# VH-VL binders against COMM domain-containing protein 3 (commd3): the designs that were tried, part 6

Target 1, 195 residues: COMM domain-containing protein 3 (commd3), of Dictyostelium discoideum (Social amoeba) (q54qk4)
Amino acid sequence: MNLSEDVLKGIETLSDEKLINDSVFKHIIDTCFLVILKKKTESDLFDNKAVSSVDTIALKQTFSAFIVFILESMKINYDQSSISDLLEEHKLSSSRIDFISNYFKEYRVAIRKHLSVTNFHFPHIIDVNWRLDLFMKSNAVEKLNTPVYLINLTTEQEENVKGKVQFAATLDQLQDLVFKLRDAQKQIERSSIKS
Key: E = the ipSAE of ESMFold2; O = the ipSAE of OpenDDE; V2 = 0.75 times the mean of E and O plus 0.25 times the DockQ between their complexes.

## First folded at step 1 (VH-VL)

Design O09 (framework fv_olinvacimab)
Fold by ESMFold2-Fast, scan of step 1:
Structure O09 (fold): chain C 195 residues (1-195), chain A 121 residues (1-121), chain B 107 residues (1-107)
Amino acid sequence: as target 1 above (195 residues)
Amino acid sequence: QMQLVQSGAEVKKPGASVKLSCKASGYTFTSYYMHWVRQAPGQRLEWMGEINPYSGGTNYNEKFKSRVTITVDKSASTAYMELSSLRSEDTAVYYCAREGIYYDSAYFDYWGQGTLVTVSS
Amino acid sequence: NFMLTQPPSVSVSPGKTARITCRGDNIGSYSVHWYQQRPGQAPVLVMYYDSDRPSGIPERFSGSNSGNTATLTISGVEAGDEADYYCQVWDSSSEYVFGTGTKVTVL
C-alpha cells in the first residue's frame, strides 16, 4: 500500500493517546465506517462531547486520513494480517489495532454491497494530497457547512502512464466518485484493447 | 496448515431438518467469512449463504432464506448450517468454504471435503 | 436473474490448448474466478480476478475477461487437467453466481 505523507501523519495521530483518548478514538473509527456506508455524515464526527477538547484541524485530518486508509485497503484487497502489520508499523497500540481490525471484519460485506461497483481492479494511486475548503455564498450568513476537500491524486496506469486528477468533493462524494471513476477508467481501457 | 473438516454423511426423510458442521483450523477463525455451497448430483455449484464469524451476521441466497440458518461457535472454531423442511431435491453434497480476499469480489480459497446429504423416502 | 453459461464439454488432445468460455451479459465488468473439480473431490481455486493465478497453479493456466465472455485457457494440456471447471462472479446484489460448468476431457 502506498499512502501519502499527509495520510500517514493522520494515521499516526491515532497512535497519540495524549491527543486522541480511547473515547475519541472509538468515535472516529465508528464514524469513518458509517460515513462510508452513508449511515452518518461528517457532521456526526462533531456530535460527541468527547471531541470538544480535540483540535478541530487534527480531528478532521485524522478522520480524512482514515477514510482514505479504509478505501485504499478495500481497493487493494488487504487481508487482515496486512492491515494489522501496517497499523503496527505506524505505531498504533495492539488494543487500537484490534479495535480497527474488528470493524474491518464487521463491515466488510456491508461496504462491498454499498460500494456496488464493477469488480475491476482499481488503478494504482501512488500519491494522495488533500486540502480542506469551506464554501461561503455571502457575508449574509448563507453558507455551506459541509467540508469540501480538494483531492490531488497521482495515478499509475498499467501502461505506465502517470496522470494527475484534481477534484473538489465531500468525503461521501469522494467515496462514490473514486470507485465510479475507477470503473469508468477500467471500462475505457478495456474497450480500447479488444481481445 | 489450514483446513476445513466437515461432519459425516446424513440420510434424512422428507420434512426433516439436517445440521452440518465445518471445523476450521490453522488460521484465525474470526478473520474470514465462511460460506456454504451445495452441489446436487450432476448439477452446478449453488451458493447458499455466508456468515461473519466475528459478529454472527449472515446473508442468505433468497432461494433458501426461509429454510436455512447459518451459525458459528467461536470457541470451537466451527460453523454450522441447518436446512429445514427437506425435500428429495435437497439431495446434494454440501461444502463449507472460506472467503479469500476482503473486498471487490469474493472468491473461495479453502474448501471443506463436503458432506453428502441424501433425502429419501 | 443473472446467468453464466459455459459449454457442457470440451475435448482436447494432450499438449494442445483448451479454452473454456463463460458467457454473461457484460461479464467483462465483473471479476471472474475459476474452480477445478475432480470427481469425488472438493473444488480448487485455479484462477481469480480474471487472470491471477493462486500459488501452486501452473503457468499453463491463464485467463481473460472482456465484453460478454470470460475465458480460462489451459496450454500444454496434461491428463491431470481432466476435470469439471466452473466460473464464478460476485454480483452487486450480494449474489454469488456460478457458471453451468464445463467437463474437460483429455483424449
Scores: ipSAE 0.000, ipTM 0.462, lowest interface PAE 13.9, mean pLDDT 75

Design O10 (framework fv_olinvacimab; at its last look DockQ between E and O 0.17; V2 from the best seeds 0.00; counts 0 for: pae E 15.0 > 2, placed apart)
Fold by ESMFold2, look of step 2:
Structure O10 (fold): chain C 195 residues (1-195), chain A 118 residues (1-118), chain B 107 residues (1-107)
Amino acid sequence: as target 1 above (195 residues)
Amino acid sequence: QMQLVQSGAEVKKPGASVKLSCKASGYTFTTYYMHWVRQAPGQRLEWMGEINPSGGSTNYNEKFKSRVTITVDKSASTAYMELSSLRSEDTAVYYCARWSLDYAYDIWGQGTLVTVSS
Amino acid sequence: NFMLTQPPSVSVSPGKTARITCRGDNIGDKSVHWYQQRPGQAPVLVMYYDSDRPSGIPERFSGSNSGNTATLTISGVEAGDEADYYCQVWDYSSDYVFGTGTKVTVL
């Protein structure tokens, strides 16, 4: 699996036990998995007394990086040893690595089910495929290599007609997209909440 | 073929310790977690603990944490489980099982009967 | 602590369908694995990740998992299917949790 330097640095922040104590660490990991599963929202990241000790920008950066890590790990179907080795290379303690690995064991299939969710509106998303490429030429900087996600959304019209939405995004663009989609979900839920 | 071969049956008195072995063959020992799971007569399977054979990191069921020790000998492709301060309730068949993230417990040892009686 | 509850027994006639349930709070959000244990033998994996079948397990074994219930379904039951069946998950508070077990009896 290949991750951008920005994502890897966000993951390495989870190794800083002075900045991210065990209570905060467990909350971040739990929230990342449950947000993907739609059991929690991004606001739940901040609704915990333990996170009050952490800089808000650092918390958001680590949260976003770990979500990307989960999604990429699921796409490649990384096994337990591969996940452990990568996290150890980025200086996480054995107890934190084991905690993360257990979340993958528990939630792997449920996350795959959610990644296959259909959209019951006029174009329904019925599948999501992505591929991370390490290789991109820039017009301004010919030698720059930037990770790019190639995303394919398979859709279905209400007339049983399939369609595709295809685009490329850098890791930073994909993180922004994920944030905006979750923000839109929160606004919809807030509009629906009684009281 | 891949297999896990466990040590033979044991008879122990209360208060003693037992150390069971589980020899792996036919696969790369260090790339899969090894677990120990027991089954008392007529009871369900009960997880005891796990070890990452590569680094030796362990995690134990809180019920057994003070009494169980899981270790490996990488050169012999063998895992061990030691249970101390044995009680009559520890009479069970003890299994080693390989954990694969994709396949759960996909390979099981034949089981080792440990009988604790006075 | 997370609990998985199975019916203690299921009786089924040859050729019919056995349905073995595994109940747990929000189990549909967990990966459920199933093991078959014949008398005097070690368990054998028969289903993993809710509905994926290992190599060598016949297509008449299938699985589902939603809400509070996971189900292992054995269609066309034959005498060799008589065994104990256990579901299993990983849980944050209890780690690796096995169900209470279901004895399938083929009449």
Scores: ipSAE 0.000, ipTM 0.468, lowest interface PAE 17.6, mean pLDDT 80
Fold by ESMFold2-Fast, scan of step 1:
Structure O10 (fold): chain C 195 residues (1-195), chain A 118 residues (1-118), chain B 107 residues (1-107)
Amino acid sequence: as target 1 above (195 residues)
Amino acid sequence: QMQLVQSGAEVKKPGASVKLSCKASGYTFTTYYMHWVRQAPGQRLEWMGEINPSGGSTNYNEKFKSRVTITVDKSASTAYMELSSLRSEDTAVYYCARWSLDYAYDIWGQGTLVTVSS
Amino acid sequence: NFMLTQPPSVSVSPGKTARITCRGDNIGDKSVHWYQQRPGQAPVLVMYYDSDRPSGIPERFSGSNSGNTATLTISGVEAGDEADYYCQVWDYSSDYVFGTGTKVTVL
């Protein structure tokens, strides 16, 4: 599996019991899978009072890194043994590996089915040429005066067919998207160099 | 050691509401989802809904969504399920159960019988 | 709505093997959990993730899951195994789904 150094660092942070106790660990893993399935949002990451003891930047990076790990595992169809071997290589305990393996076993088919029926298919999410256009927009309503960024993403599919998606995002959502796209670009470049 | 203790039996008239409690002990309450499952006499187990005790986020079975509300009191390690607009078909034993992907439904409350009759 | 169908009853003699099936579309792609319920009692988890036994559940209990059928197998059946048994899965659209239940009678 071709994961960036930042993603691998985030995964290794999940092995540090001093930084990430079992309650926080379980909450991060659970939230990652349910966010991919659209049953939760990134804001749910901060709904556990135990996470307030963990650095916010480390939490967000660990969360984003693990989302990338799930999506990449799905893309290359990693089996449970391969997933366990990789997590063991990156210092996770047997109990934490078992916990993650149970999530893959439970949700693997649902994730594959869910992602395949959207405008975004995960191979196209992480293996596309992209261009990002950003527009700032503010709501004029007093009680809802919150900056929203309008984002246009241009993609190119396998058969050289161009696609375009547009959406609105908050600053936190934009930061998460940029991290994921940056990582996907690094993985593509790494594959080109080594093969 | 780890256990869920539920409130006592209830008898209600059609149209009333009932609120049941489920007190957890022996584990960290906010680490696991709490679910509610019912069973009418002689019938199958039926999932009603779930709550994440840490944030209070809920998810309900569509069949009950308009009538069921699940809440928690984190300081008391207690979950609640309120079912409104009761019908005779709501006569059932109501269970709370702890859920995680680590353990499935490994811990169940003893059940609360709710009888709805005129 | 996703549905799990079990035979309503299974009769077995002491010392013999009982097999309880749980049928659902492509259930082999899901993780199946099994619960034992004695009259007047709460359910007890006896098998999870298709074939894993919780602590305290005897080796006589085993499970399998492939295609459209999951099976809970109880070998060397004892009188104390008489109970209702329920399978259960998670489904993206239906969330948590329980089977129709099977009453195991030890005669």
Scores: ipSAE 0.014, ipTM 0.582, lowest interface PAE 7.5, mean pLDDT 79
Fold by OpenDDE, look of step 2:
Structure O10 (fold): chain C 195 residues (1-195), chain A 118 residues (1-118), chain B 107 residues (1-107)
Amino acid sequence: as target 1 above (195 residues)
Amino acid sequence: QMQLVQSGAEVKKPGASVKLSCKASGYTFTTYYMHWVRQAPGQRLEWMGEINPSGGSTNYNEKFKSRVTITVDKSASTAYMELSSLRSEDTAVYYCARWSLDYAYDIWGQGTLVTVSS
Amino acid sequence: NFMLTQPPSVSVSPGKTARITCRGDNIGDKSVHWYQQRPGQAPVLVMYYDSDRPSGIPERFSGSNSGNTATLTISGVEAGDEADYYCQVWDYSSDYVFGTGTKVTVL
């Protein structure tokens, strides 16, 4: 499985028993699966008193990383052994690996079904339109009363399901955005080729 | 063709131990957990335990935890199940089976009859 | 402990439909797998994750799972379908659990 370094680091954080005690560990794992299934929200991650001892940023990063791990694992039908091996490679204890494995067993079908009907990926941008707006005031622009571009993105989430995203940007911001979008596209293409 | 081939029938006395083997072929041995499931005559299938052939981690049915040991030889693509302190109630056909997250128990061994009699 | 209960036997005439039930508390929230076991043979997977059919298994075999009951349905039953059938689930508290088994007899 091709996971980003950040994701892998997040997984490794789950191996730190000093930082992430058993109670927190279980809560993170449970919450991740249930969030994916839309039974809980990310805010629920902080509803447990046990997490108060953990740095908020670390907790969020770990949470996000593990979400990605679950989703990617499910997407590629990652086998149990491989899941375990990956976790072992990142220094999780046998006990914690077993715990995670049990959750995979329990929620695999539900998650896969959910993935089949929902896209956790950002909608695909299929069209971009922009116009100059001389009068638009947007919080996205640092300078008030500055001409801005109104950008309309047409997105596609599912087949024949189109969405629109609208925002304002200065010329510089627009240029930066275009650059980032192109870069993202290239990255996606590269990932698709490797898969 | 993917297959699991088990060792031959065993006859044991009460109190003895038995070690069965299950040789895998046709697939990557270390990629899938190996399970042991037994079936007493006229009874339902009963899960005994599992092993990750890659790392050797195991999980056991609590009923057998004190008496069962599952191991693997990766070089031989072979899983083993040892059951100690045998009782007459342990008379059964013992199966090894591959577990897939995608396909559950999709490959089974042919079974090994273990007879425990005085 | 999580338990799966099946009828001990189901009799069906050739060409007719056999329905084998597997009952468990909230089994509909679990993934149910089915195995066919002919006399003297090892079990064979005939249905996985409620309704998915393995390659080589005839379309006559179908599965459903909802509420407290999973069902394996065999339409157009043939003599070769005579066997024991077991449902199976994974449970957090009980690990891998098999049903009591159902003997299907083709009359």
Scores: ipSAE 0.130, ipTM 0.681, lowest interface PAE 1.8, mean pLDDT 88
ESMFold2 (binder alone), look of step 2: mean pLDDT 92; pTM 0.922
ESMFold2, look of step 5: ipSAE 0.000; ipTM 0.458
ESMFold2 (binder alone), look of step 5: mean pLDDT 92; pTM 0.925
OpenDDE, look of step 5: ipSAE 0.078; ipTM 0.662

Design S01 (framework fv_solitomab_arm2)
Fold by ESMFold2-Fast, scan of step 1:
Structure S01 (fold): chain C 195 residues (1-195), chain A 120 residues (1-120), chain B 106 residues (1-106)
Amino acid sequence: as target 1 above (195 residues)
Amino acid sequence: DVQLVQSGAEVKKPGASVKVSCKASGYTFTSYYMHWVRQAPGQGLEWIGYINPSGGSTNYADSVKGRFTITTDKSTSTAYMELSSLRSEDTATYYCARDYYGDFYAFDYWGQGTTVTVSS
Amino acid sequence: DIVLTQSPATLSLSPGERATLSCRASQSVSYMNWYQQKPGKAPKRWIYDASNRATGVPARFSGSGSGTDYSLTINSLEAEDAATYYCQQYSSYPLTFGGGTKVEIK
């Protein structure tokens, strides 16, 4: 992970309990994840009276640094151990590392999906565009009230040909698909190394 | 520290139902999948299903599908498995196991196991 | 279902010897894990994602492999290593385990 000095300093600010108490810390982490998912805005953090005691510049630096950290962790597919090791190196307590780790586990799939929708490129894999939609069927025999996702898979082939596949899937099917695509990427990487 | 504590041993007659609990502590319960794995006496491990406590989504192995239900109580951080229409071949030690659902690669913590004996 | 075949079923060795346990999958998998189980105890995560040792696992253990062929190696066997080792694929549902290899100390 290639993180700037300013980003690393912002992460170290999260370890300083004199500057960022536990209440403010939890609010920052929660807001960062939900902002990436487009479920909150920066205003949900900066206009909140709970953080009024924190310097605005320090709050912005910490917020921006952690957003970058989440996005870079997702881009390079940092596993849990790598994330924890980096945070420990930059002086976060075990309780704060555990809190952040739990948020990564809860939101990792949703963030990865969101990043793919913005046409984020993963080396050596198929680009996947995802759209969340509710689809209600007239047939009551099937899981009518289960949320389904409309998925658009885009592939790039030889001779600049674009392929497109559309289908509907449940959350479990989406998680299985993400798992299989991750598996395929890893298989391709292993084959490239062996060749 | 992370702990998964399961309910005590059960002895049931064929055709009965059994419900086993797995109480989690030391982590955010809704951030991890909970899997169930069984092991017949002297035999190997068999995956039988999972639940995602956050959304309640489940997946069951075909060997138990139609008789098996996994549920959670988020207020007590407890997962439950229920197996109905018990047969002698359901005699096994049943384990709950935690899964980092964002990574899809580990059963990192296991419960101590609950022995279920189905006998006439 | 992905079928995992472990060999040998039982491996009886003396302390200090090298043990190699094999796990073959019926189709290509990317995530292979190994669990150590001692009699009367729950399994413990031992190796995850083919080659990563879980916390507390001694350096004498190593995992390797890709595609359909995976192995767990103990480079210098110790008495505490006597256990059954199970491989487990994490590539598709249903998740499946191998039949296990029992490591015994002579």
Scores: ipSAE 0.000, ipTM 0.432, lowest interface PAE 20.2, mean pLDDT 77

Design S03 (framework fv_solitomab_arm2)
Fold by ESMFold2-Fast, scan of step 1:
Parts: sequence; C-alpha cells; structure tokens
Structure S03 (fold): chain C 195 residues (1-195), chain A 120 residues (1-120), chain B 106 residues (1-106)
Amino acid sequence: as target 1 above (195 residues)
Amino acid sequence: DVQLVQSGAEVKKPGASVKVSCKASGYTFTDYYMHWVRQAPGQGLEWIGYINPNSGGTNYADSVKGRFTITTDKSTSTAYMELSSLRSEDTATYYCARGLEWFGYYFDYWGQGTTVTVSS
Amino acid sequence: DIVLTQSPATLSLSPGERATLSCRASQSVSYMNWYQQKPGKAPKRWIYDASNRATGVPARFSGSGSGTDYSLTINSLEAEDAATYYCQQRSNWPLTFGGGTKVEIK
C-alpha cells in the first residue's frame, strides 16, 4: 500500500495514547467508517463534546489519514492480516488493532458496494429509454487546466415518465460515462437473449 | 447455533450483591462484545454496560457506575455481571446480549433473562 | 444522552389493519434498530439500520426514516404480531432505547 508521509503520521498519532485516549480513538474510527457510508459527517466528530480536549490539528490529521487508509485498503483489497500487520508496524496496541479490524469485518461488504456505485448511479436504467443532451458550457475558473462541461441526461420510463439528471464532467469523465453506458447496454442485450 | 444461557433467578436483600452469569456457545467468544440490558417489571429496556471479552475493556451506564462490574472467563466462554449495594430500584430482569462490536450493528442474540428481586 | 420518544404508547387494532409505530430522536441519528418483545420473553432482533429486516421477520414488516424521524410499519396485522416494539439508537454512547409501543390485537 502506498501511503503518503502525512497519512502515516496520522496513523502514528492514533497510536499515541497521550494525544488520543481510548474514548476519542473509538469516536474517530466509528466516524471515519460512517462518513464513508454517508451515515455521518465530519462535524459529528469535530463538534462532539467528548473530543473538545484534544488538539484540533492532531484530531484532523488522524481523521483524514484514517479515511485515506480505509479507502486505499478497500481499493487494493487488503485482507485482515495485511491491515493488522500495517497497524502493528505503526505501533497501535493490540486492543486498538482489534477494534479497527472488527470495523473492517463489519463494514467491508457495505463499503465495497458503496464504492462500486460511487462513480455513476442511474436508477431504473434497465427498462428505460434514455437520451443524452450534451450541452457544452465553459466554466470561467481561474488557473484551471481542464474545462468542465455541463451535462444534461434525460431518461424516459414506460408510459412516458421523464426524468432529468444534471452534472458537471471533464472530458475524461464524459468518455468514461459513454463507456459505462455501452457496457450497460451489452448487459441488457445479454439478458434479453438469455432464455 | 448461537446460544446465550443465563443463571437462575436471585432474591436479595437491600445492600447485598448479586452475580449473574451468561454462558456463550456457537461462536468465537472473543469476537463479540457482551452487553447487559435490564428491564424493571412492566417497564422498558435500559442498557447498563458492556465488556470486550478480548481486551477486558468495560463501559457502564451512569445509573449503575460505581456499583457494577462486568467480567469474563475466556476458558468457559462466560460473561458475568455483579451489582453491589442493591436497592429496590435494581429489581429487574437482566439480559446479556451479543453485539458485533463496541459501536455494533445491533443486539443480534439475547440470553433468556435472569430475574433479580431486591426485597426486605 | 439521545432520548428516543415512541408513539403511541399502545396501539389496539384488528387483524388485517395497518399499524405504524413512530420513533423520534432528540437529535439526528445515523442508525436505528428495532426489537420485538413478547410477554415473558427476551427481546428479538427485528429491524436493523432503519429498514433491513432480520432473518425470519415477515415481509409485512418494514422500517423507514432518517435523521430524527423513524417508523416501523406492519402492513396487515396478524395475531402473532401482538408484542411491544422498541427502537434503539447506536449513533452515540450511551446506547438508548425508546419507551416502547405495545401492539394489541382486538
């Protein structure tokens, strides 16, 4: 796993019981997993009275570092032993490693499902007619190298029910969308032929 | 299959102590937190504490803090609760319940309950 | 502590009727669980994370809600559904339960 120096420092801070006591540690870990699942916001941690005595910089460093750690672990499919080994290398106690391992065990499937649909989610794309209205509109953003396009996507379900989805995309993101829509169409074609 | 089996009913005088056991089977005892929840006659559920059997770490509700201790015996997969300086308000059915983790999903398996009556 | 207020305290309905049980939290919560308890029995897992039915829970039961407002709905009451239902939040310590809603079949 290729973690930046800042991420490793954040993990090291999580091992320091003088800076982060067990109660604060548990709130940080819980909030990180639930923020990834869109069940909490970072303010649920930073506005919590239980963490008011903790150095704000240390708290922010540990929070951001651990979010990155979870996401990278999921991206490269780190197993439980690999996660435990890394945390032990960075001086976490066995009880703190156990706590984190249990959270990975509990939420791994939910996070994987969430991450698999994070790029694009189009409800009822199966059994709908769709059309893409490509609308080029330049955003005047200073010092930005990549232009952003405003995309309008119109969908129609049976009985002429229409929906609209609007989003901003770079050219690379638009190309990815086209590729994903082509793949979805092939899946539909396979399903219709299969007896 | 997962089972939590609790010890039998207790009748105690005010000021005494009571110890209730909860024997777990059908799973790895140290993988799950053990919680205790009580219910006074005709009343609702009140969470009173937990133990992490792996570390021995505990947390207790303010209503029982200072009088309440949870322990485990890993060799027998058994959790114990002990409540001292008993008052009439402690009369309740006490349940052990398994939680996946400290912040847990929910209590997925419960013991059958142990009735503790405090009377003079 | 997060206070959970359940309403009504008692709900008396006939078989086949729809029941809706409310659970309101004193502040926003991310996870709400529900337990069914029959007289003389331990509580049973029923609904977890607002809307997921536990194994063995009939399809007539559904949970919904977010933030501070959650509900448990029984689409068509059966005699076996007579019980007290408790909501429980796990978003903050200490863990807290609602006061319960007793469902009676008349």
Scores: ipSAE 0.000, ipTM 0.432, lowest interface PAE 16.6, mean pLDDT 76

Design S04 (framework fv_solitomab_arm2)
Fold by ESMFold2-Fast, scan of step 1:
Order: structure tokens, then sequence, then C-alpha cells
Structure S04 (fold): chain C 195 residues (1-195), chain A 123 residues (1-123), chain B 106 residues (1-106)
């Protein structure tokens, strides 16, 4: 599994019991799974009093990292032993690994169903446009600090109703989006076969 | 080119309310969280709240909570702050500022700022 | 609240000299940012995550530090560097700023 260094750091932060106690840990994991299923929003975690004492950046890093981890695990079809091995490598305790494993067991089927349904709308994306925003250091050797792409997606959903989605993304996020759109197209082609 | 343009200076009496606007251009308004920061004359910067324009989620500093509201108009890419029951201690320059963040949330800072709106509370 | 203490309050130096600005946090912070503010102007992004220069910031500026102790260094002062510099933590809410260090060029 190719996870960025920032994602791996977020996962390692979940192993730090001084920074993320068990109560906060459980809220983060629960919210990540339910956000993917569209049953909660990220505000359900960040506005929760139980997490108010936790470092805001650590919370955002762990939340975002774990969302990516769930999605990549599903995409690559990681089995439970592979998931457990990766989490152990990044220093999570056996009890925390067991907690996460139980969530994968409980929600794996629902997430797969949700992902296959939500991908149905991507074949209607008719335009992907981006602008490269570069953050350059003012020195003799130019260096990129944080390249950000401004993404505009135009979609035509149900009965020729057009929608537009706009967001900023890093290069890694853009590459991931392109890959996911390609996979969505394949899934829809397979699903078009009448059962 | 990203730009945040704020409304003009306000002079108010104690107990009044003030509403300040921050019009965004050059980027997708709903993709970035907008913060408000104030600076009293001769003093440092004080964070007072934020709004996520996409979801409408807000969070306010305790110093202004109960008197402070942040709203957005997505059709005009404008954020608003409203502060009621004004006190002399609210005299400050108020800035809107856009939050930059990675998708992972690993780096956060205020990348673009409005020019500021001076609010003077005087009897 | 995390309290950030900046020192010195004012630093008066000649062009070409090195300036070092200090920012101390009342407790360990994960991330520290710096903003430059010139008289009558809004603050401008300057250094983020302790050591990264924002776009357009001259190479003579560098940030360093971790935990509770952070610094901003200007290697060779130029007239355009006259400003107040504020540190800011993004580790917990409420977000807080230091009192600022005013850099004056003689």
Amino acid sequence: as target 1 above (195 residues)
Amino acid sequence: DVQLVQSGAEVKKPGASVKVSCKASGYTFTSYTMHWVRQAPGQGLEWIGYINPSGGYTNYADSVKGRFTITTDKSTSTAYMELSSLRSEDTATYYCAREFTYYSGSVEYFDYWGQGTTVTVSS
Amino acid sequence: DIVLTQSPATLSLSPGERATLSCRASQSVSYMNWYQQKPGKAPKRWIYDASNRATGVPARFSGSGSGTDYSLTINSLEAEDAATYYCQQYSSYPLTFGGGTKVEIK
C-alpha cells in the first residue's frame, strides 16, 4: 500500500496514548467509518466535547490519515491480517488494532456497497480542469513548498441535470482522484450488465 | 490571484452591533475555511472564530461567544462577521483570513488575509 | 490557552546585521507559524510549520525550533524587513499569537 509520509505519521499519532487517549481514539475511528458511509460529518468529531483537549492538528492528521487508510485498504482489498500487520508496524497496541479490526468486520460490506453506488455518478464527469498553484522559495535554487491544484469537475447527473464540484487538491490527491475515476468507470461498465 | 476585500471602517456606540464583510475572489470559496482575527490598537493578534463555507460549520472564541456570528453567502463568495453588544474593548481592526490545509490536515496556517476593517466603539 | 511570549519586544539593527527573534510557548506545541505585518497593513504569511518559507519570502529568512522554543532569523537585514513579526500556534483552540517583535532598521 502506497501511503504518503503524512498519512503514516497520522496513523502513528493514533498509537500515542499520551496524545490520543482511548476515548478519543474510539471517537476518531467511529467517525471515520461513519463519515465514509455518509452517516456523520467531520464536524461530528471536531465539535465533540470529548476531543476538545486534543491538539487540533493531531486530530486533523489522524482523522484524514485514517480516512485515507480505510479507502486504500478497501481499494487494494487488504485482508484483516495485512491491515493488522501494517498497524502493528506503525506501533498501534493490540487492543487498538482489535478495535479497528472489529470496525472493518462490521462495516466492510456496507462500505463496499456504498463505494460502488457513489461511483455511479462519475461517468457523468465531462470536464476536469485544474490550475497549478505553486509555492516557491525565494532563493537561488527554486523549490516547491506545497503545490496545490484548483480542481473544477463538471458532472451531468440523472436526467441531464448538470452539477459542478470545485476543490483544492495536492498533487497526491489529484493523482488519487484520477485513479479512482478510472476505477469507477470500470465498475460502471461491469454493473451495466443486467442481472 | 487570490484576494479578500473587506468592507469599510465602522464607528459604533457601546451596545450597538456591527457587521463586517469579506469578499473572496480568485479561488473556490467553499474549498477553504475562513477565520476572523482582530487586533486592538497597539496590541497583538487575537483569533475570534472560523466558518467552513461548504458545511456552514462555525466555531467561536470564548472571548466573543454569545455575541458573535459568522455567516457566508456562497452566491457572492462573501463571509460576514457580526458582533453585538459592543464594548470599548471590541475596538480593533478585524481581519478575515483564509486557512490553508493539506487534505491530511498536516499543515495549517493563514495564507491570505483581508486588508482589515477598523471598528471603533466610542461614546 | 497556550500563551506565546516573544522577545525582544523591539529590535533595532543596521542593514546587513543578523536579527534573531524568539517565541516561547507556555506548553509544547506541534506547529508554529510566523506572520510579517508592516504598519497600516494586514499580516502576511511568512513562515509555516516552524521552518518553511512562504512563497515570496527572501532566502535570508529562516525559522527553527520545536517543543516550546522557536526562533525566526534574518541573516542580513535589509530596509524592507522593517516590520512586526508575530508567531502563532496551531496546536489547540483557541489559536493564539505572540505579542510581536518589532524590527527597526537604523
Scores: ipSAE 0.000, ipTM 0.438, lowest interface PAE 17.3, mean pLDDT 76

Design T09 (framework fv_tocilizumab)
Fold by ESMFold2-Fast, scan of step 1:
Structure T09 (fold): chain C 195 residues (1-195), chain A 120 residues (1-120), chain B 107 residues (1-107)
Amino acid sequence: as target 1 above (195 residues)
Amino acid sequence: QVQLQESGPGLVRPSQTLSLTCTVSGYSISSGYFWSWVRQPPGRGLEWIGYIYYSGSTTYNPSLKSRVTMLRDTSKNQFSLRLSSVTAADTAVYYCARDLSYFDWPLDYWGQGSLVTVSS
Amino acid sequence: DIQMTQSPSSLSASVGDRVTITCRASQDISSYLNWYQQKPGKAPKLLIYYASSLQSGVPSRFSGSGSGTDFTFTISSLQPEDIATYYCQQSYSFPYTFGQGTKVEIK
């Protein structure tokens, strides 16, 4: 898996038991999975008293990095042994790796459902593909960097002419896009009944 | 279906080591989960002893940590508990159980329990 | 260690009654609380996890609620087979700790 240096640093911060104790670690991992499932928001990360003593920037960096890790793992269908090997390579303890592995086992199916994209089946085909990419710039000290995802939208027009549109989206925007695409497909199908 | 079964001596002399084995069927212990030991003295409540992760890493109750060792035998699909320097206070029914995770995932499958009496 | 306190220690109720047991944690445990039923001579059985989630195969008359430090377990209509001791357990922090138990008997 090709993760940016900043993402890897965030993952390695999760291995530092002096900076991130077990209670904070568990809260971060739990919140990441539930945010992806739209059952929590990033603000829920900060609503727990356990995190009050933790550096806010470190907390946000580990949260963002781990969200990226989950999404990238799901994108390339990393199996459990591959996930465990990567986390071990980046200094996570066996107990923390086991905790993360149990969350992947429990939530893998639900995450796939929430991250699904739809194809429109008309005379003109619309495909939605995305790839993970991070735009994190360390020289913006007064700005909080959030991960962004590169979305590729491929359209096929009459006469087999293909177009490509690329744009960046945050996790929130990506989830909103998936919802809107599903809704659009259902509405298009509903409209076709009238014809 | 997942089943857990405790086995080991029902009587242990004071100062010796209590040794119990949990045999798991219906699920490979090397494939996932945390595998726990919990005890219950006669007529009293439940006390968590510790667990072993499917990878072999262990976490023990601090009150018992100096006396507890847990091991796994993946070839036999078993995990074990050793409790050293036993006293009458260690007389209890000992249960093994599957533990899904640290947080909201509970002890979902339990063995039937094995009574261990510490007596001379 | 996180201390778990249950009340009452025992209760007697009639078939069909609503039974309520409370569990209090010595510190905030969010929703990481589980409820178990233990019948005489048997192993504990999981009924409720994550404060309010009903375990598969458990009758709907059992429910849980609460968050933070105060939690409630309810049997909406007590049945004869519900005679047991009930335990709460926090899974928020090591070591896992249990309440002292509540013995439920029929009048």
Scores: ipSAE 0.000, ipTM 0.437, lowest interface PAE 17.1, mean pLDDT 75

